VHH binders against WD repeat-containing protein DWA2 (DWA2). Designs and how they scored, part 37

Target 1, 350 residues: WD repeat-containing protein DWA2 (DWA2), of Arabidopsis thaliana (Mouse-ear cress) (q6npn9)
Amino acid sequence: MQGGSSGIGYGLKYQARCISDVKADRDHTSFLTGTLSLKEENEVHLLRLSSGGSELLCEGLFSHPNEIWDLASSPFDQRIFSTVFSTGDSYGAAIWQIPEPYGQSNSSTLECVASLDAHVGKINCVLWCPSGNSDKLISMDEQNLVFWSLDSSKKSAEVLSKESAGMRHSLSGGAWNPHDVNSVAATSESSIQFWDLRTMKKNNSIERAHVRNVDYNLKREHILVSADDESGIHLWDLRKTKFPVQELPGHTHWTWAVRCNPEYEELILSVGTDSAVNLWFASASSEHKTSESPVEASRQRVNPLLNSYTDYEDSVYGLAWSSREPWIFASLSYDGRVVIESVKPFLPRR
Short names: E, the ipSAE of ESMFold2; O, the ipSAE of OpenDDE; V2, 0.75 times the mean of E and O plus 0.25 times the DockQ between their complexes.

## First folded at step 24 (VHH; framework vhh_7qbe_3)

Design BB4 (from J3 with S54N; at its last look DockQ between E and O 0.78; V2 from the best seeds 0.00; counts 0 for: pae E 2.3 > 2)
Fold by OpenDDE, look of step 24:
Structure BB4 (fold): chain B 350 residues (1-350), chain A 115 residues (1-115)
Amino acid sequence: as target 1 above (350 residues)
Amino acid sequence: QLQLVESGGGLVQAGGSLRLSCTASGRTYEMGWFRQGPGKEREFVASINPSGGNTYYADSVKGRFTISRDNAKNTLYLQMNSLKSEDTAVYYCAAEGWSYGLDYWGKGTRVTVSS
């Protein structure tokens, strides 16, 4: 049954990998996306879901220098976001502000609020403190973590601390712990590293190869979900890191990213290079294993895959839940296609 | 550090065909071919996604060139048909490694198309 994608589409002119929920926009379901054109001319698109939920509109189109490899909206200001971009010779990261009026600017120039110039190596990501009230951010290159304080009024970012993760493993990204503002997870080729920002020390690690992406469960403390390239999706209890609590098959090719739903603790989205988005139901609660009867256990094997969205023509790299409407998500395929989907039919019946 | 090694370049007559190969020392994600002609800037030729299911081409080579990859062999290919003098260039393989971005480049292989 080729389930016709009920999704709402938007097409970018260029290839793209990055999409972010505009978390600070409480009035609209909005997303930011950036292009990855090999040409010098790139764009940031502010997309807004119409009030009726029937259309995805470009509220703002902004020029951005260089190809954008990472993009993240600040949690405290809907106009502020970060990008990681190629400079031709290297990679840079910067904080940008959308010019006023918000949502009405076409082809306007972004204002650079701050450049994150503390990196010598290739920058991989910028993480914003999830508390929403913090002007703190983390940037990571292949070997280093930099902790920043952003002063938007002064249009400056100050390095608070910097530390090397070591040369043995290239960092690829990470996630900020929403339950502990002093904790960040960093992914490498061989491990998930947990860093304490107060001490700038690695306190713990999960030894797993090819963890591409991680995301914290927002409702359950100590639950981390990882996209593990070829090995699928793993749920981790950070109190017991020797083995995952649950394993999901992931994708038919490489699992690229995972996102935990901000409201529904059991819902996980994943994207992959198989050109699909998967919606999963994952319960970290071991309680369902108590049926002693192998027969009953076999009957209750609820397929953790709730739905698969496959109407993409290229690898899906971008994924974002809406914080405003947690049943809505945006996905982005490499060919520059944005799709908005609703998971309402799959929500647990209260 | 990921290494890319191109091969298959050479002299070919106009209208002829050539197949380039690029072998990577490890896993790659996005891969592509670029070329630099005499006195010209490096330009995009073709790219292929990790699964090999989607490809992109420069307009100048569309319909003539085919990019493909064998992930089991960590090898990228460029089948070049109906070659023109304008296709004369050093062809470079580019790849995305563990970290995103086309950070790895081969040394290039020279393709010369004679009239």
Scores: ipSAE 0.670, ipTM 0.870, lowest interface PAE 1.0, mean pLDDT 91
Fold by ESMFold2, look of step 24:
Structure BB4 (fold): chain B 350 residues (1-350), chain A 115 residues (1-115)
Amino acid sequence: as target 1 above (350 residues)
Amino acid sequence: QLQLVESGGGLVQAGGSLRLSCTASGRTYEMGWFRQGPGKEREFVASINPSGGNTYYADSVKGRFTISRDNAKNTLYLQMNSLKSEDTAVYYCAAEGWSYGLDYWGKGTRVTVSS
């Protein structure tokens, strides 16, 4: 288990840094991933977990002209996804449509639905509105946040608003609050910023250096998880942001990404530059009351690390839970290896 | 913001060795060495991941060059052995900063291998 190949593997021919759950695929557990090739045309792979759960199958292979640094599947349409791309000093972000028939090997090319042309500088991420507004997007460059309206039928994206975060912040990514579609968290070298999309103003921040990645808990509406370089993983109650409510150790090198499980509220995955994926149990503070015996009044710290997946040859950068099968996750290491794992042995007995 | 300074270049006989260094003024993620020979385009030489555990090399230097990094000193190294006249070039250090991609470059250090 721990000492061998425990998951289902799939190899991209090139280096890669991004993978996304195809949340809108209600028929299959599917993922999208893209490559970073300097010399060859880049590729987007649509991957499906086989019916027996024994292998990953490539259901679509699409050319992409540039290195793909971020990729996100639309939460509402399995054919629609975004890429953030760069090659040398060129950059961009675009919205793509997978052609009909969906999921067929040898599908030819992607249709570009829209280009997100409002940035001065490299685009670092594209965030999809998680509910109610399937046509709304956020894109970020180092200093700007742009709010878009997408019209797939007209193949256009319109800027609804644009605002500067200021040059001190160097925005790198973020997450859209699934419990408040008017709220977005943005990460930067100096802080986590919370933006109100109705006003396009920052209404709060957590001043903390080197926050690489954040994710909202889908079941605990006030909980945000952050990955801090060298500082590990922190859980925040957004009602009281002065101090984190819990800390997890992270990785033996830098923690690159964290993901809250979409169904099991205590489960968190992290990936890092130590070539590992770590599964965590994020216990509430000791809400469970101690016994009324004086001898049993104390509890010891529970080890929050449930498992460490270490069968990787390079830094792990990509991480996605399956929304369809929430005990399944995909990971992606820089050498292009995708691995599917199940966390069923660690699920609570209910 | 982030600055890279190379050192260690010079004149060396074919078959000899040199060690290049690159000191960064701040935190770096991916790092690498590139070179530009006389009348040639800049080309990739070697790269190393943030932890220092994984390395990549151009075919022309595999087995002869070794890239390494000391994260406590913010320093990248290139050990060049069995040097050939074809290795004559200006060698550049490159690094990824907070944002993705190798956006930061040194001014280069010249290596001349005498035939």
Scores: ipSAE 0.534, ipTM 0.799, lowest interface PAE 2.3, mean pLDDT 86
ESMFold2 (binder alone), look of step 24: mean pLDDT 88; pTM 0.902

Design BB5 (from J3 with L102M; at its last fold request DockQ between E and O 0.85; V2 from the best seeds 0.83)
Fold by OpenDDE, fold request of step 25:
Structure BB5 (fold): chain B 350 residues (1-350), chain A 115 residues (1-115)
Amino acid sequence: as target 1 above (350 residues)
Amino acid sequence: QLQLVESGGGLVQAGGSLRLSCTASGRTYEMGWFRQGPGKEREFVASINPSGGSTYYADSVKGRFTISRDNAKNTLYLQMNSLKSEDTAVYYCAAEGWSYGMDYWGKGTRVTVSS
């Protein structure tokens, strides 16, 4: 049974690596994605799931001057998003605004709201404060964190603080703690670093090699999930960081990214260079009920892998849950294929 | 800092074959070969994803060149068959390191195809 991909597909003309949920769109399930093209003008696509959920439509196509390596939608305005892009000699980051109205404007041109030009090194990511009322954002390069305040009315971003992580660590990305707006996790080749934004100091770290990506559980306080290239997926209790509380095998090749479901605390998605998306059930229940009976222990070894989506022709690098419809996710493979899938059959029975 | 070192270039007759190698000093993700001929701009030749399961080729080399990689050896290969005079160029290895983007480049290896 060639399990034909039940997903809804959308093809980009170029390679791509980044996709983001448009969290601020409360009326539609929407995603933003950006392209990688060395020779041609790059594009940002605003994709919207049809009301019937049967089609993925391009609601807006916008020109972007550079290759897009990271893209993140702001949590407070559906028209505002950030990109990290190549400049030929280096990398930059900027905040953009989609013109109104969507799709009707003859102007396929994004308005640059602000340039994040405080970095000398290679910018790796932009993180938005998860608080819907915050105009704060963080940018990271290989060695530095910059804390920003965005003023949309003035079309400017102001540096609030800047700090160096030191030369020993090459920062590659991170996540903003949704439970503590003053806390950010940054990933490096050798560690997960936890930063206090009030002091701009690293207050803790987890020493692990090749942590590629991290995501906070939105429902479970103190739970962080990491994607590690070779060792798979790890769940961490930030109160006890010596050992992970749970380990998942990840992918058959390198695990690239992980995303916690915004509503269902046990559901985790991951993507990898094995050209697959995996859906996991992760229960942090520390209660190792030592069920005494080996037979019961064998039955209870619930395969944490709920489903694997393998209808991709290249590495899957992009992943986003819908905040509006938490049973929907978007994935993006390097060849520019976007797939929308539903995990409704796998939702925990309340 | 990730370093890439190309090898295997040389003089070959038209119709001949060469195998290029690129050794990386560490882990690499996306990798590719580029070339620059005399008086020409650098052009894409082939690319390969981290697992080696997906490959892309320029139309000019499709069916003649094969890109492959050995992650255990941190080595990228380019098997070049049925070489033509037009394939004469300096061939460069490019790789994505820990951070995204193919930002690391080798110094290149020269391939000369003689008619």
Scores: ipSAE 0.892, ipTM 0.954, lowest interface PAE 0.5, mean pLDDT 93
Fold by ESMFold2, fold request of step 25:
Structure BB5 (fold): chain B 350 residues (1-350), chain A 115 residues (1-115)
Amino acid sequence: as target 1 above (350 residues)
Amino acid sequence: QLQLVESGGGLVQAGGSLRLSCTASGRTYEMGWFRQGPGKEREFVASINPSGGSTYYADSVKGRFTISRDNAKNTLYLQMNSLKSEDTAVYYCAAEGWSYGMDYWGKGTRVTVSS
C-alpha cells in the first residue's frame, strides 16, 4: 500500500483562496472558507469536523456578492467574520454575522454588520485584535493602514486612525502581535514593517524582498516567522532583527503561507505553490529540553521537516490550525479542496 | 507597473495550429488566457498556477489547447491545435501580480481562423 492522503476532504464547487478557523467556537472544530467565481454567486461555507473526526460537514452555506480573497473569523464571536473581496471594479471589506443556526425567519442570509469604507484601492487583509477588546480591527490596502473600532449594534465601523506606508512598499498583508495589541506587522514586496498603533508610525522593519506572509508565535513573545519567495521560511527574534535566528527551506516553489502552532511552540506549517503542505519542527534557542542535548539539537537542525503532505492538485493557498484542537489543521488548495489533517503522530505521547 | 505583451496571432486555416506567447515585464503569479470573439463577451480559455504544475481549461478548448509557462523567460504560452472558426477572437494574456486578483492584461493578439 502506497502512502497517500490520510486527511478528511471537502470540495468547494469553485476556486478558493482563503480559509480561517472559527477560533471562538468552543463546542466544535470548525472553519470558514469562501469562493472565487465570476459567473455564479459566491459562497461562504461553515465547515464542522464531525464528532467522530471522520468527515467535514457543511454546517452553513451563505451567499456572498463578490469573490472572496481573504476572510477571518472573529477571535471572540463565532458568528462574526470579515471578508476581503474584489470582483471587476467592485472591491471592499465587510464584517458579517452568521444567522442564528436554527432560526426560522431568514437563517441562510448573512447580515452585513459594517463596511470598511476608508480605502482608495483594493483591500488586502483585515486583522482582528487578538486580545483585549475584540471591537478593534486593522485593514490594509497597498499604501495604507486603517485602524477601526467596530460597533455591531450600530452596524458601523469608525476610523480611529489612518496612515500611509507609501507607494514604494506595496503592502500585502500582516499579523497582529498577540503579545502587544499596539503592534502590527505588515508584509510588502520589500520589507516586513512593524507599526505602533498608538502613533501609526513604523518603528522597525526587516528588509527582505517578496515577503508574502508572517505569523507570530503565541508561546514565544519575540518570535516571528516569515515566508518569502526567494529563501523560504525564516524565524526572527524581534529584539535582534539583523539576521534570522533560524532558516527553513520552505517549498520547491514559492512559500505562500506560514503558521505557528497555537500550543506547540516548535511546530510550524507552511503551504506553497508547489502544491504541498510542510510540517516543520523549529527551535530558535536551546531553552527547551528537546534542545538541551547537543545530539538532539543537531538531529533537529539536520532534519527539521517532520512531514510533507503532497496529495494536492493545485497550489495550496489557505492554511489554518484549529485553536480548539491544536493538533488539527485545515489546508485549502486553489481548486477548492479543503483537507483536514492531524499532526498527533508528531507530538509527545502522554 | 507590470506589463504583458502578446504575440503570435494571425490568420490560420481551420484544422491548423498556432502558438501564442505573452512576455511579462516582471514577476507573475497566477496567469491565464482569455478571448473575445466578434460581438461576444470576453471568456476564459485557460489558466496555469505559478509553478506551471497545474492547468485548467474551458470545455470548448480541452484537448486542443495547451497552456504552459517558462518562468525563466517570464513567458506564458498557448499552443492551439485543431483550430475551428469559433476560435476566432482577440486573445488576451492576464496575470496576477504582487496583489491578489487577475488585474494585469495585455492589449491582445488577433487570431482569425478561415474557412
Scores: ipSAE 0.758, ipTM 0.895, lowest interface PAE 1.0, mean pLDDT 87
ESMFold2, look of step 24: ipSAE 0.740; ipTM 0.891
ESMFold2 (binder alone), look of step 24: mean pLDDT 87; pTM 0.897
OpenDDE, look of step 24: ipSAE 0.742; ipTM 0.885
ESMFold2, fold request of step 25: ipSAE 0.733, 0.731; ipTM 0.881, 0.884
ESMFold2 (binder alone), fold request of step 25: mean pLDDT 89, 89, 89; pTM 0.909, 0.909, 0.910
OpenDDE, fold request of step 25: ipSAE 0.892, 0.891; ipTM 0.954, 0.953

Design BB6 (from J3 with A95T; at its last look DockQ between E and O 0.86; V2 from the best seeds 0.75)
Fold by ESMFold2, look of step 24:
Structure BB6 (fold): chain B 350 residues (1-350), chain A 115 residues (1-115)
Amino acid sequence: as target 1 above (350 residues)
Amino acid sequence: QLQLVESGGGLVQAGGSLRLSCTASGRTYEMGWFRQGPGKEREFVASINPSGGSTYYADSVKGRFTISRDNAKNTLYLQMNSLKSEDTAVYYCATEGWSYGLDYWGKGTRVTVSS
């Protein structure tokens, strides 16, 4: 049934921090998520939205040896995903293969395809190359970017190159540019850095403290969205980065993540430590601002917040749109609650 | 480097109360209290999210301990009531920094609960 809350819930038994759309699943709307249990074995859950769209089913529950701090599904193989993990006195990142999902396989265990073991510090994220048949990955620790080639058939990952970002810019995450596979944005405590993977050099940066998260607009080639802990959400035209082209208020506490919608170019979701998910309408691009009349300038002051989802018990850290059903998103709060929502009421009708 | 300094430990009779404090030298995110008793592994006591709006407790301390934070003072607190001899331990403050994970720990403050 529809219930008092419009969302579809699923509970992990443990705290959790990460969720990923299974983009390569063309038959189902699916997500991967993992747990942060301090003393118990950790779990990866493969979740599928039912055919009627009324419930979220666990299609697979897999043991993972460590606390999972980041998780990303391969954009090209629904059985392949990465984890970033840390437990006590260990840390790492690895690539895993799910046994035949939705198949007749008897196996319930994950197969480790590769360990990303070229780091001397704690690994903060793994980014998958978004285009083609690419088997390329970026992993980041606080000081280094490592560029990898993955061969899942040989169960190996090879370092193609490695470069230091320096100590001042503790790298925390990033995004791979879907419009230029040679470009990666990396977040740090002091800046957003733009790296050219052909040279492994930083070719540009936006100096801004405490940028937690970034995402590229998949439909607007030069638009990047950033989440600052306390400064809200900013849209950037990467052709001219001196000033943002638009600002959105964000959250009443820190904004933790932002996600551009994969199909509806003006929709942005954000999550925060205020236990909210906010849906934004952002019409700005690097448009010419030659509004000659005050009436037209006043019109641009429309409230961009379309909806706020606030029925959460803890900080919302995880956020993913469904690529298969781009009006669907999943959110994950720290207490392990996954919620699926639809934004159809806010879509253009024709 | 982010520094955490605990204070407020001491000797107290069973049934008594004690308030621990932990002051941070920089920005903090998820924070918590942990403890290690004699001959035991370090165990979770309580945690609190960055806004202060959500708290978690180990079963052994529920209803007796209260975690709170004052973000203007960069300080985490643990109010410990109805203390038992089993609460005797070194208590540690921990926080997530800019990078994920509880990587920053204080040196601890000793709490001794006597019969």
Scores: ipSAE 0.640, ipTM 0.846, lowest interface PAE 1.6, mean pLDDT 86
Fold by OpenDDE, look of step 24:
Structure BB6 (fold): chain B 350 residues (1-350), chain A 115 residues (1-115)
Amino acid sequence: as target 1 above (350 residues)
Amino acid sequence: QLQLVESGGGLVQAGGSLRLSCTASGRTYEMGWFRQGPGKEREFVASINPSGGSTYYADSVKGRFTISRDNAKNTLYLQMNSLKSEDTAVYYCATEGWSYGLDYWGKGTRVTVSS
């Protein structure tokens, strides 16, 4: 049954990898996406879901000087977001502000609020403090973590601390712990590293190869989900990191990213280079009711895969839940296709 | 450090065919071919996603060139058919490594199309 994608689509002119929920927009379900054009002027698109949920509209189209490899919306201001971009010779990161009026600007120039110029190496990501009230951010290059304080009023970012993760591990990204603002997870080729921002020390690590992406469960403390290139999706209890609590098959090729639902603790989305988005139901509760009866145990094997969205023509790299409407997510395939989908039919019946 | 080694270049007559290969020393993600002709800037030729399921071509080579990859062999291919004099260039393989971006480039292989 080729489940016809009931999703709402939007097409970018160029290739793209990055999409972010505009978390600070409480009035609209909105997403930011950036293009990855190597030859042409790049763009940031502010997309808004119509009130009826039937259309995805471009509310703002903004020029960006370089190809965008990472994009993240600030949690405290809907107009502020970060990009990681190529400069031709290197990679940079900057904080941008959408000019006023918000949502009505076409072909407007973004205002650079701050450049994150503390990196010598290739910047991989910018993470915003999840508390929503913090002007703190983390940037990572292949070897270093930089902790920043952003002053929007002064249009400046100040380095609070910087630390090297060591040469043995190439950092690729990370996630800020929503349950502990002093904790960040960083992914490398060989491990997930847990950093304390107060001390700028690595306190712990999970040794796993090719962890591409991690995300914290927002409702369950100590639960981290990882996307692993070949081994799929793993749920980790950070109190017991020797083994994952649950393993999901992931994708038919590489699992690229995972996102925990902001409201529904059991729902996880993943994307992969198999050109698919998967919706998972994962329960961290080890309570495997050992039903004594092998027969009952076999019946209860609930397929953790709730749905697979396969109406993509290229690798899906971008994924974002809506914070405003937690049953809505946006996905982005490399070919520049944005799709908005609803998971309402799969929500647990209260 | 990831290394890319191109091969398969050479002299070919117009209308002829060549198959280029690029072997990577490790895992690759997005891969592509670029070329630089005499007195010209380096230009995009073709790209392929990690799974090999999606391909992109420059308009100038569309319908004539086919990009493919064998992930088990860490090898990228470019089948070039109906070659033209304008296709004369050094062809470069590029790839993403663990981190995003075209960070790795081969040394190139020369393709010369004679009239």
Scores: ipSAE 0.781, ipTM 0.901, lowest interface PAE 0.7, mean pLDDT 91
ESMFold2 (binder alone), look of step 24: mean pLDDT 86; pTM 0.881

